# Designs tried in a protein design chat: VHH binders against Mucin-5B (MUC5B). Part 5

Target 1, 189 residues: Mucin-5B (MUC5B), of Homo sapiens (Human) (q9hc84r5073to5261)
Amino acid sequence: CICSMWGGSHYSTFDGTSYTFRGNCTYVLMREIHARFGNLSLYLDNHYCTASATAAAARCPRALSIHYKSMDIVLTVTMVHGKEEGLILFDQIPVSSGFSKNGVLVSVLGTTTMRVDIPALGVSVTFNGQVFQARLPYSLFHNNTEGQCGTCTNNQRDDCLQRDGTTAASCKDMAKTWLVPDSRKDGCW
Short names: E, the ipSAE of ESMFold2; O, the ipSAE of OpenDDE; V2, 0.75 times the mean of E and O plus 0.25 times the DockQ between their complexes.

## First folded at step 1 (VHH)

Design d9 (framework vhh_7sr4_2)
Fold by ESMFold2-Fast, scan of step 1:
Structure d9 (fold): chain B 189 residues (1-189), chain A 124 residues (1-124)
Amino acid sequence: as target 1 above (189 residues)
Amino acid sequence: EVKLVESGGGLVQPGGSLRLSCAASGFTFSSYAMGWYRQTPGKQRDLVADISYGGSTKYGDSVKGRFTISRDNTKNTVYLQMNSLKPEDTAVYYCARDTYTVYSGSYTYEFDYWGQGTQVTVSS
């Protein structure tokens, strides 16, 4: 099952349903319905690409966060000496390409393309500050995912599963239900 | 295994004070933000107070000036000092682990572990 986001607002679910959603907060991209494999969870933090903060303004991904077992990995892109560079925070500590801990491996390809692998689960996540992709084996995660990436069932009819367990008519409407409450970000509580 | 155990709840008269404690184990406590939420039957949980790993605090509008959140990293404990309690403060209070704040310092994740809750009742 492969879920992707590009262009700041375009999503393709694990079963291939495409939709557009412009959020300016943190949302659950994917989490396990039943905690079977370390309660694997993916979050995407969104912001306005420019200083314009209107409903029609373009959105850009700020950070992608991965929760696995008791570990938190954050992937973001920062400006260093006028150049974009990937930054990976492992439990709040910056780590370099090639770092590994407790079965989680991180790497950076080029300057901005960050990758996290969990080989025991066949899971791979990439992020470069503009495009996100998560690859999860169907054999392990089928019928056990929810979030903006939808269900991993090889059936598009159930892709727009909302937080309350109902299926929305559009995945755009589903996507807004996966808001993560954030007491520290104005407008996202 | 992550565990959060609340204590200090009870019955108190309006205008009284209570101090809640949350003992944490099974993770590197000093690396996580911690929060207190409360819930009354039939309502959603709402934020009472939040404290970052660096000690910065955030409060719900209804408790600002009356409640104080603090932490002791040597004891792996987060506290909620509640003063000038009102009947509307009656709720089950939950301790929760805030997973990592993004490097920019503005965002937190979803709370991923919750305690069992401790009942606070404010009545005469």
Scores: ipSAE 0.005, ipTM 0.130, lowest interface PAE 10.7, mean pLDDT 81

Design e1 (framework vhh_6fv0_2)
Fold by ESMFold2-Fast, scan of step 1:
Structure e1 (fold): chain B 189 residues (1-189), chain A 120 residues (1-120)
Amino acid sequence: as target 1 above (189 residues)
Amino acid sequence: QVQLQESGGGLVQPGGSLRLSCAASGFTFSSYAMYWVRQAPEKGLEWVSTISGSGGSTYYKDSVKGRFTVSRDNAKNTLYLQMNSLKPEDAAQYYCAKDLYWGSSYFDYRGQGTQVTVSS
């Protein structure tokens, strides 16, 4: 199952449903319904690309977060002396390409393309500050995912699964229900 | 709007000392952990030190442990890094940060930084 986001607001779910959603908060991209494989969870933090904060303004991904077992990995892109550079935080500590711990491997291709692999689960996640992609084996994760990436069931009919367990008519409506409440940011509660 | 302004860098000889300061404004300083990060020429960002909001917990990169001390004065909204026994490999632009998780928005960037040069 492959889930992708591109252009700041365009999503393709694990089963191939496409939709557009403009969020300015942190949302659950994917989490396990039943915690079978380290309670694997993916989160995407969004913000406005520029100082314009209108409903029609472009959104940009700020960071992609991965929770696995007791570990938290954050992938983000920073501006360093006018150039974009990837930054990977492993339990809040910056790590370099080639770092590995407890079955999790991180790497950086070029200056901004960050990758996290969990080989035992066949899981791979990439992020470059503009596009993300998560790859999960259907054989391990089928019928056990929820979030903005939808269900990994090979059936698009259940892709727009909302937090309350109902299916929305549009995945845009589904996407907003996966908000992670954050009192630090206006409009994210 | 978060503002961070570093100062205290300069040129020292190996074995010398410098004290860096970071003046913070635009947020409740004592509620946030603060970080020191550095970047040497043509190298990536490197985490150096972390201090909890209360100042009760501190963490250091292995190569600076025992030589660097991070501290804060919450009444003055100021973060410090005392650097002793400086080595050539410590030469870098030093930045303070409210969060290691930086966005692309201008106000989320670390400050301009302060340059530390170590030469014999």
Scores: ipSAE 0.000, ipTM 0.152, lowest interface PAE 13.1, mean pLDDT 82

Design e10 (framework vhh_6fv0_2; at its last look DockQ between E and O 0.50; V2 from the best seeds 0.00; counts 0 for: pae E 8.2 > 2)
Fold by ESMFold2, look of step 2:
Structure e10 (fold): chain B 189 residues (1-189), chain A 120 residues (1-120)
Amino acid sequence: as target 1 above (189 residues)
Amino acid sequence: QVQLQESGGGLVQPGGSLRLSCAASGFTFSTYWMYWVRQAPEKGLEWVSTISGSGGSTYYKDSVKGRFTVSRDNAKNTLYLQMNSLKPEDAAQYYCAKELPYGYSFEDYRGQGTQVTVSS
């Protein structure tokens, strides 16, 4: 099962359904329906402007967040000497390529591509600030994913599951339901 | 006004090669990340490759890694996609695209595309 996003609004679900969605909030990309594998969850924050982010830029970068067991990994980009560089926060602490903890491996490829591997689950996630790809093995995650990345069922007909458990007519409509409430952002509650 | 002009498509046998070009104008090419995307008939848009503004970082969809190479010539304002070992599954209309603001649609910034056909 492979989910991807590019261009800020173009998604391909785990089962290959393509759709567009233009949201400026944080959304659930994937979470386990039943917490079988450490409560794995993936989020995309389309406008990552925390207190730690610079307010001088008119446009805040995207951040991809991974929750696994009690760990939080944030992948984002930052500006260093006028150039974009990847920034990985592991439990709110910046870490470098090669860092590992509790079965989670973090690496940087080139300057901006960040990769997280969870070998026990066969999971890999890459993000460069503009494109993400998440790979989950069907053998472990079949029938147990929900979110903007859809289901991992090898069946596109059930791919647009909404937060309330019903299937939307379009995945664009489904994607709206996966909002993560955030009081720090206007219109994101 | 942003203009992107794709070229280099054509008919190729399985296992063959093509080199796509994208001539860019109306923006400072070297400061923007560029994308290659494709669309097969009656399918949605599919991301293929991304390259940083300097050309120092490249990224690929898993199914094309090792076969496709994205590059750019910032002196000529041109983006390239070298496609080797082409498969029937690669047949599509190929588009280049410029880096977009958050939440913006690819459809507002794409060119007309160039057709790649592989023994279809």
Scores: ipSAE 0.032, ipTM 0.446, lowest interface PAE 8.2, mean pLDDT 81
Fold by ESMFold2-Fast, scan of step 1:
Structure e10 (fold): chain B 189 residues (1-189), chain A 120 residues (1-120)
Amino acid sequence: as target 1 above (189 residues)
Amino acid sequence: QVQLQESGGGLVQPGGSLRLSCAASGFTFSTYWMYWVRQAPEKGLEWVSTISGSGGSTYYKDSVKGRFTVSRDNAKNTLYLQMNSLKPEDAAQYYCAKELPYGYSFEDYRGQGTQVTVSS
């Protein structure tokens, strides 16, 4: 099962349904329905601000967050001396390409494409600030995913599963229901 | 198994045009979405355009909208990218892909690429 987002707003779900959604908040991309494999969860924060001063700025970058067991990995891009560079935070600490801990491996391809692997689960996630892709084995995750990436069932009919358990006619309408409430951001709670 | 072969790159002056082609084999071309991505020197991979299997849906990077047109000929198993009004910022190695180049198997689903140079 492969879920992708490109162009900042175009999505392809695990079962291949495509839709366009422009969100300003943090949304659940994918999470386990039943916590079988470390409660694996992926989130996309469309305005990731690292400091109070930065939060007052007109634009903050996107960030992809991965929760696995007790670990939190954040992937984002920063501007360093006029060029974009990937930044990986592992439990809030910046780490470099090749870092690994508790069965989670991180790497950077080029300067901006960040990758996280969980080999025991056959899971890999990549992000470069504008495009992401998440790969999950169907054999482990079938019938156990929800979020903007849809269901991993090899059946597009159930892809637009909303937070309340109903299926929307449009995945664009489904996508907004996966909002993560955040009282720190206007319009996101 | 999957084979993708790009062509049509070259040197062009700003404001010029180029048409890239991608010949595909080893899979049922008409049922897959196809992607154009590029990589400029010392920069990361950048998505450019996407087209659905039927050709009924197309998507573009904001900076190329109105200048680039993606299309496909399913009878010929060929993907195209028509590039007009080329800018120096468009200079890059261009790849066609059966899937986005941000996963483990991208090496298996990309072509060799075709170089686009824009020189004033």
Scores: ipSAE 0.006, ipTM 0.339, lowest interface PAE 10.8, mean pLDDT 83
Fold by OpenDDE, look of step 2:
Structure e10 (fold): chain B 189 residues (1-189), chain A 120 residues (1-120)
Amino acid sequence: as target 1 above (189 residues)
Amino acid sequence: QVQLQESGGGLVQPGGSLRLSCAASGFTFSTYWMYWVRQAPEKGLEWVSTISGSGGSTYYKDSVKGRFTVSRDNAKNTLYLQMNSLKPEDAAQYYCAKELPYGYSFEDYRGQGTQVTVSS
């Protein structure tokens, strides 16, 4: 099961359904329906504004958040000496490429391509500030995922699963239901 | 106003090459990631390549790796895509697109496109 997003608006679900969604908030990309493997979840923040991430940036970048067990990993992009660089925060602490903890490996390819691997689960997530991709083994995650990435069922008919458990007529309509409420952001509740 | 204009498309035989260009204006070109995206008949938009503002980072769709090369000339506000070893499945309308800020979509910040046809 491979889910991808590019440009902040174009999605491809785990089962290959493509759709466009224009979101301005934070959304659930993927989460386990039933916590079986560390309660894995992925989120996209379309406007990530923190001192650590945006101090040298003119704009608030997008951020991909990965939650696994008790760990929180944030992938974003920052400007360093006029160059784009990946910024990985592990439990709110900046870490370098090659960092690992509790079965999670983080790396940066080149300067901006950030990668998170969970070898025990065969999970890989990549993000460069613009393009996101998550790879989950079907054998472990099938029929147990929901979010904007849809279901991992090898069936496109059920991809547009909404937060309330119903299936929308379009994945665009589904996508907005996965809003993470945030009163700090205008219109994000 | 953001303006993007693609050029360089055409008809080539399988195995042939094309070089696409994108002229950009209306924004500080060098400070934005740029994309090449394409849309084949009866298919949705898909990203092909991405390049950082400085040009220091480049990324490619798996299916085009080793064949396509993205580059940019920030002094000329121009984005390029060198396409070698073209395949029939590469045939599509190709667009350049600007990095999307908060609340925007590629449809809001892309050019008119240039047609790439691959046929014997």
Scores: ipSAE 0.018, ipTM 0.363, lowest interface PAE 6.8, mean pLDDT 90
ESMFold2 (binder alone), look of step 2: mean pLDDT 83; pTM 0.839

Design e2 (framework vhh_6fv0_2)
Fold by ESMFold2-Fast, scan of step 1:
Order: sequence, then structure tokens, then C-alpha cells
Structure e2 (fold): chain B 189 residues (1-189), chain A 119 residues (1-119)
Amino acid sequence: as target 1 above (189 residues)
Amino acid sequence: QVQLQESGGGLVQPGGSLRLSCAASGFTFSSYWMYWVRQAPEKGLEWVSTISSSGGSTYYKDSVKGRFTVSRDNAKNTLYLQMNSLKPEDAAQYYCARGYDFSGLYDYRGQGTQVTVSS
């Protein structure tokens, strides 16, 4: 299953449904419904940039966080979009390309494209602030994903699954329901 | 009640220096990450610098690297920003802000201190 975003706002779900969503809050991109493989979770944080970006050429910095449990150790890997370079934080500590710990490998492609791999799960996530791609094996994650990336079921009719368990008419409307409430910014409750 | 009070702003010529201070009260200062953010006329808020709760990690906006230095004194509940080689593009209202991690997301910020750079 492959979920991707490009142009900062255009999404393709794990089952291939396309939609456009522009949010300024933190959202659940994907999480396991049942915690089978480390309770893998992906979050996109649009709040990293406190400056509003209204021009198409101006991009508010974004962060993509991966939460993963390895052998009872909870890991958080955050990929932060920078103007000239990417920054990867492993449990809030900056790490360099080639770093590997607790089954997680981090890489930087060129200077700005960050990549995180969890080889034991066949999981790969790339992010550069305007584009992300999350790859998950169907064999491990089928019928067990929810979030803005939709369900991994090979059925587009259930892709727009909302947080309350209902299916929205449009995935743009579904995407809004995966808001992570954040008291630090007005409008993100 | 959380309070953040900036000071040290003023008028400076290009190439000059200023040191900003932020006095914090109403919370355990040593437990929080702190940020400097700024807003110039006709522009949005810009993140400038981050310092970890212990002061052991610091981060900077690319355009200020090598010119600005953030520091903190946890015993005095005070955050600092030393600004050297100031440029006209650095003119802005500067705010200190409180947060929980590197992200620059804050829950409180001060009233700000004005920095003007002109010849």
C-alpha cells in the first residue's frame, strides 16, 4: 500500500483515491486500528511554521512524525522540512544520514529528502516538506489502517473513512476529521 | 499564570548588535523548550531560533546562522538572543515563546520587543 502527497496539498490514499486538502493543523496520516506491528503511526504537523504562507511559492515548514514501538521501546522519528536542508530527529535528538537504531534506519537523499525505513516491517517513509510517500506491505497492514491515507483494503469505496467510523462522501471531508486537537493554535480543536 | 516579557530591542545601524532578553514566570522554566520568533511589517511570523530545556541543543533559521546566538539561564528564568551583524531584513517585532519540543509549536508568547535596523 502506497500513500502519497505532492504539491503540499494533493493526496493519494493507500487504495488510490485522490483528493486535495489544505490544513494548518496536525493530522493523523495513518495509524494502526489494532496495535499489531508496533502501533505504527504517522502524523503530519502543519503547525511547525508559525508564519502563514499565502503565496503559492511560499511554503510553511512542515514536519512528519513516525511513532513506532520496538521491543517495548517507544520511538519517535521526526522529519522536519528546512529551507535548504532537512533535519531528522530520533527521539528529539538530531541524527545524520546513515543512522540506525532499534530497527529504524534514517537517510537523507540529496540535501532535502528525508527517508526512514523499518526493514523488518517493509515500511518506508520519505518526506521533503512538499512531498511524502509512505509504503506499507499489504500483507501486514491490510484492514488495519485509518487516517488521511485511508484504508489499505484494495477497495476505494471505503477509503474516505472518518474518525467516527462513518464514510464521508468526499475524502476532503474525511481528511478534516483526522485533526489532532492542539490548543496552541486557534482553529485546531 | 504564564508570563513572558521581552526586552532589549531598539534602533541599530546595519552591522550593529543587540541582545534581547525574555523574563519568564508562572511556570517551571527549566522544563520547557524556548523559541524566538519574529514578525516584520507585511510578513507573517517567522521562527528564528530554538533552545532545548537544558540549553544543550540550539537551532537557527538559515539566514541568521553565525550571526545570532540563543542561550538561557535556568537559575534566572531568562532566555537570551544575541544578535550580531544585523541586517535591514532582521527588522521585526521579536517574541519569545514556550514549547515542548523542537517543532517551534508554542502555547504562549510574550508581547514582543521591537528591533529596527536603519542607517
Scores: ipSAE 0.000, ipTM 0.127, lowest interface PAE 14.1, mean pLDDT 78

Design e3 (framework vhh_6fv0_2)
Fold by ESMFold2-Fast, scan of step 1:
Structure e3 (fold): chain B 189 residues (1-189), chain A 120 residues (1-120)
Amino acid sequence: as target 1 above (189 residues)
Amino acid sequence: QVQLQESGGGLVQPGGSLRLSCAASGFTFSDYYMYWVRQAPEKGLEWVSTISSSGSTIYYKDSVKGRFTVSRDNAKNTLYLQMNSLKPEDAAQYYCAKEFTYYGSLSQYRGQGTQVTVSS
């Protein structure tokens, strides 16, 4: 099952349903319904601010967060000496391309395209601040995913599953229900 | 590196009070927003309260507003949650969390938690 986002707002779910959603908050991209494989979870933060940031949205880049077992990996793009560079935080610590720990591998292609692999699960996630792709094996994750990436069931009819367990008429309407409340951000709680 | 240690949980009857504390180390506490989040049995993580780095901006979940009070002491690197008029639905494991947490997805940004039980 492959879920992608491109152009900053265009999504393709695990079962291939396409939709457009523009959000300013943090959303669940996917998580396991039942914790079978390390409670794998992916989040997209459309306004990732550091403690020193003001309310200005232009200072707050996007970030993609991965939770696996007890580990947390944050992928974001920052401006360094006038150029964009990927930044990977592994349990809050910046790490370089080639870092690995507890079966999780990180790498950077070029300067901005970050990749996380969990080989034991056949999982890979890539992110460059504007585009992401998450690849999960159908054999392990079928019938056990929820979030903006939809269900991994090979059936597009159930892709627009909302947080409350109902199916929306459009996946755009579904996408907003996967909001992660964040009281630091106006309109996100 | 980041360490958060909650304490102060326990068993109380409905209408009772508890004061939770969170001792922080391994980062500059005064630079970060802090959160209280909770998880009831067989439920997901639920945001309870937010306090800004200076303590000047505070937010609460609607169901705890007027009953819970969050505060912080930056000189002591400690976060507090005063819980009054406790209800059975408040029974949960309570965690403090550092800024840049997706409510449990960044487990290293929250502590071990402290259990709150409300029983008659």
Scores: ipSAE 0.000, ipTM 0.150, lowest interface PAE 10.5, mean pLDDT 81

Design e4 (framework vhh_6fv0_2)
Fold by ESMFold2-Fast, scan of step 1:
Structure e4 (fold): chain B 189 residues (1-189), chain A 121 residues (1-121)
Amino acid sequence: as target 1 above (189 residues)
Amino acid sequence: QVQLQESGGGLVQPGGSLRLSCAASGFTFSNYAMYWVRQAPEKGLEWVSTISWSGGSTYYKDSVKGRFTVSRDNAKNTLYLQMNSLKPEDAAQYYCAKDTYVYTSGEFDYRGQGTQVTVSS
């Protein structure tokens, strides 16, 4: 199952449903319904691309976070001597390409494309500050995902599954229910 | 290791202005988003503003939009909050905070002593 986000607001779910959602908070991209594989969870933090904070303003991904077992890995893009570079934080500590711990491997291609692999689960996640993609084996994760990436069931009818367990009329309406409360931003609590 | 030192607070009349500063050390300042948060007497900590690592993106609490401007100088490792048209409701201890990127309820990293802002006639 492959879930993607591009253009700051365009999403494709694990079952291939496309939708557009403009958030300025952190949202659950996916998490396990039943904790089978280390409570694997993905979060995307969104922000306004520029100083404009209007409803029509473009949104950009700021950081992608991965929770696996007791570990937190954050992928973001930062400025180094006037140039953008990927920054990977492993339990809040910066790590370099090639770092691995407890079955999690991180790597960087070029200067900004970050990748996290969990080989035992066949899971791969990439992020470069503009686009995100998560790849999960159907054989392990079928019928066990929820979040903005939808269900991994090969059935688009259940893709817009909301936090409360109901199916929304549109995945845009579903997407906002996956809000992660964040006291650091007003309106995200 | 991480140190944040706020300054610039004081007593001002309603409608006045203040500029707060936060001097950061112990981490690579330009790699992290920064926040301004405040705490009024007998109230909880309240988010005020966020600025991205580069300064290219800023966010504000609705009640301060148009009055407050956050900025940063990555060469000086300094964060600023320009506060104009101050209201009595803005009176609080102001803190700067470093982004932790850990997404739990209410978690973020502030380590400064804060700077007091009082607004009264």
Scores: ipSAE 0.024, ipTM 0.397, lowest interface PAE 5.4, mean pLDDT 84

Design e5 (framework vhh_6fv0_2)
Fold by ESMFold2-Fast, scan of step 1:
Structure e5 (fold): chain B 189 residues (1-189), chain A 120 residues (1-120)
Amino acid sequence: as target 1 above (189 residues)
Amino acid sequence: QVQLQESGGGLVQPGGSLRLSCAASGFTFDDYAMYWVRQAPEKGLEWVSTISYSGGSTYYKDSVKGRFTVSRDNAKNTLYLQMNSLKPEDAAQYYCARGPLWYGSYFDSRGQGTQVTVSS
């Protein structure tokens, strides 16, 4: 199952349903319904752009967070010598391309495309600040995912699963229910 | 020449406060995320805090969350770390850095740091 986001607002779910959603808060992209594989969870934080001191949207990076077992990995971009560079935080510690710990590998392709691999699970996540893609094996994750990336079931009828367990008619309506409440940000709780 | 100069360290009692400063020169300060990193005696370098180029996003090591506050003044090219409720385990040499500490050679400028000691 492959979930993608591009163009800042265009999503393709694990079962291939496409939709458009623009949110300014943090949202669950994917999490396990039952914790079978380290409670794997993916979050997209769109709020960094809103907190920027500049009005230019191009200067507002996003952050993608990955939770696996007891580890937290944050992928974002930062400016270095006037150029965007990938920044990977592993349990809040900056790490370089090639770092690995507890079965998790991180790498950077070029200067901005960050990649996290969990080889034992066949899981791969890429992010460059604007586009993400998460690849999960159907054989391990089928019938056990929820979030903005939908269900990994090979059935688009259940892709728009909302937080309350009901299915929305449109995945755009589903996407907003995966808000992560954040009391530090107005309008996000 | 890129330069980062830390100051504000000193001796403080447990529960006390200190404010560290980092004066940056030789580069466009508001284009860079900045870091506070520390090294305690007989230990390796340890990440403490990150602040985005605009100051709009901050990140902290779990053990300092709620006690330390990072901030920046882009008009003055200065990075700050306000440290409250200091504990003996916070004693270390504190350094500021540009971008990821262990990512490439961009951590190429560092002063002598500023020493923080916590004892009574």
Scores: ipSAE 0.000, ipTM 0.128, lowest interface PAE 15.7, mean pLDDT 79

Design e6 (framework vhh_6fv0_2)
Fold by ESMFold2-Fast, scan of step 1:
Structure e6 (fold): chain B 189 residues (1-189), chain A 122 residues (1-122)
Amino acid sequence: as target 1 above (189 residues)
Amino acid sequence: QVQLQESGGGLVQPGGSLRLSCAASGFTFSSYAMYWVRQAPEKGLEWVSTIYSSGGSTYYKDSVKGRFTVSRDNAKNTLYLQMNSLKPEDAAQYYCAKDSLFYSGWDTYDYRGQGTQVTVSS
């Protein structure tokens, strides 16, 4: 199952449903419904690309976070000597391309394309500050995902599963229910 | 290390009021946002309210807006939830929870107390 986000607001779910959602906060991209594989969870932190804070204003991803077992990995883009560069924080500590710990591998291609692999689960996640993609094996994760990436069921009928367990008519309406309270950002709860 | 103790729950009739308190210790209370979350029988945890570290920004679940008010006293390391116009749907175990540095802690509410029960019936 493959979930992607591009252009700051365009999403394709694990079952291929496309939708547009303009969030300016942190949202659950995917998490396990039943904790079977280390409670794998993905979060995307969004903000306005410019100082404009209107409904039509462009959104930009700020950080992608991965929770697996007891580990937290944050992928973001930062400035190094005036140039954008990928930064990977492994349990709050910066790590370099090629780092691995407890079955999790991290790498950076070029200056900004960050990748996290969990080979035992066939999972890979990539982020470059603009585009996100998560790849999960259907055989392990089918019927056990929820979030903005939808259900991995090979059936688009249940893709728009909301946080309260009901299915929305549109995935745009579903996407807003996956809001994570963020006390450090004005306007996000 | 982190300790949270809720109190103030009880039985009320529909339309009644309760004030919940949460006593915090083991961390610098004034530096963290705090949450109220609830869990009804055989249901998952449900976020109810957030209050920023200074108390200057508050947020609420849509179904409780206008009825619930969250507040804090940083000098006393205490969090409050004033609940008015209680409905049967508000019956639940109520927990206070500490914010975390990472998203997993926010959504799972790993740092929460033992809770205080609110029952709404007549």
Scores: ipSAE 0.000, ipTM 0.168, lowest interface PAE 11.4, mean pLDDT 81

Design e7 (framework vhh_6fv0_2)
Fold by ESMFold2-Fast, scan of step 1:
Parts: structure tokens; sequence; C-alpha cells
Structure e7 (fold): chain B 189 residues (1-189), chain A 123 residues (1-123)
């Protein structure tokens, strides 16, 4: 199953449903319904700041967070000497392309395209600040995903599954229900 | 199966400190994010803090940042919340919660909560 986002707002779910959603908060992109494979979960934070102060005057980049077992991997794009560069934080420590720990491999292609692989699960996640793609084997994750990426069921009729377990008429309406409450950001809780 | 047991609450004056603990059992503790949430009398549940499974990422409600510190000891299956410079607004029943498994009836991931520990802040 492949879930993608491009242009910062256009999504294609695991079963191929397309929609547009513009959110300013943190949202669940995907997580396991039942924790079978390390409680794998993916979050998109639209205003990632190291400090809790997220004022309108501050510029905070987007970040994609991956939680797997006891590990946290954050992918974000920062400005270094006027150029965009990918930054990967593995348990809050910056790591370089080629780093690996506990079955998780990270790499950077060019200067901004970050990739995380979990080979034992056939999982890969790519992010460059503008485009996101998560690839999960149907054989392992079928009937066990929820979030903005929808259900991995090969059935588009259940793709717009909301947090409360009902199906929305549009996935744009579904997407807003996957908000992660965050009182550090105005309007995000 | 899943059990969460909070302790460490009590009565303090404004500016005081308390350290809350939560003993967890029935699931692989180190795999899951843990939360501190609170509820003042006749109010809804309010998120306070999150800590990732590894302890490498911590998040706080803006009003408690710099005063509260969340931590965990995965070898002991225990979650902690160090609360400093307590204000009257912090008075509430405090619960630890886990992302493990299921959602509550509102669709939010705080289904597994302990019985809570009471924090009172008054003169």
Amino acid sequence: as target 1 above (189 residues)
Amino acid sequence: QVQLQESGGGLVQPGGSLRLSCAASGFTFSYYAMYWVRQAPEKGLEWVSTISGSGGSTYYKDSVKGRFTVSRDNAKNTLYLQMNSLKPEDAAQYYCATEYGIYDSSGYPFDYRGQGTQVTVSS
C-alpha cells in the first residue's frame, strides 16, 4: 500500500483515493489500529519548532515523524546558509545518511530527500518537505491502518475512515478528524 | 490486562512542587507513547504532556512548559511527571494514559487511563 502527499496539500490514500487538505496542525498520517509491528505510526507536523513557542512571527518548517517500537525519527528541511537541507533526528539526535539502529536505516538523496527503511517489514518512508510517500506491504498491514492515509484494504469505499470510526463523504472532511491535540499551537487543540 | 496506577498527588501551596508516578503493566511499555492528562472538577480532560516510547521526544501544554518535566524508566515500566512552580490553575485529577490499542468513545486515544491522583493547589 502506498500513501503519498505532494505540493504540501494533495493526498492519495493507501487505496488510491485522492483529496486536498490544508492543515496547520499535527495530524496522524497513519498508525496501526492494533499494535502488531512495533506500533508503527506516522505524523505530519505542519509547524515544527524546537521550542514550544510557535508564534505567527516565527517560521517553523514541516516535519514528518515516524514512531517505531521505542524509536522516534523526525524528518524536516532546514535552511543552512540560504539553502534547503534535510535534517534527520533519530531519538532527537541529528544523524547522517547511512545511519542505522535497531533495524531502521536512514539515508539522504541529494540535499533534501530523506528516506527511512525498515527492511524486516518492507516499509519505506520518503520526505523532502514538499512530498511524502509511505510504502507498506499489504500482506502485513491490511485491515490495520488508520489516519489521513486511509485504510489499506484495497477498497476505496472505506478510505475516508474518521477518528470516531465512521466514514465521511469526503476524505477532506475525514482528514481534519486526525488532528493531534497540541496546546502549544493556537487553534490546534 | 492493561493497568495504570498513578501516585504522588497531594496538597501544595502555590509555587510548590510534586512528583507524580505511574506504574504500567499488561503491555510492552517501551513501544508506546505515554501521556499525562488532567481534569479539573466539572471540566473535560486536558492534555498536559506526551513522552515517546524511547523517552527521546517530549511535548508539553504551553502553559506548563518550563515548569513540568515528563520522563520514563522503561526498565521499571514507570512514567513520571515532575511539577514545579505549581499554580492554582494546575489543580486537577491527574491521569496517565497510553496510546496502546484503542480509542475512547469520542475517538481520542486516551482509552487506557489509571484511576488518577489528585493535585490540590491552595493556600
Scores: ipSAE 0.000, ipTM 0.127, lowest interface PAE 16.3, mean pLDDT 80

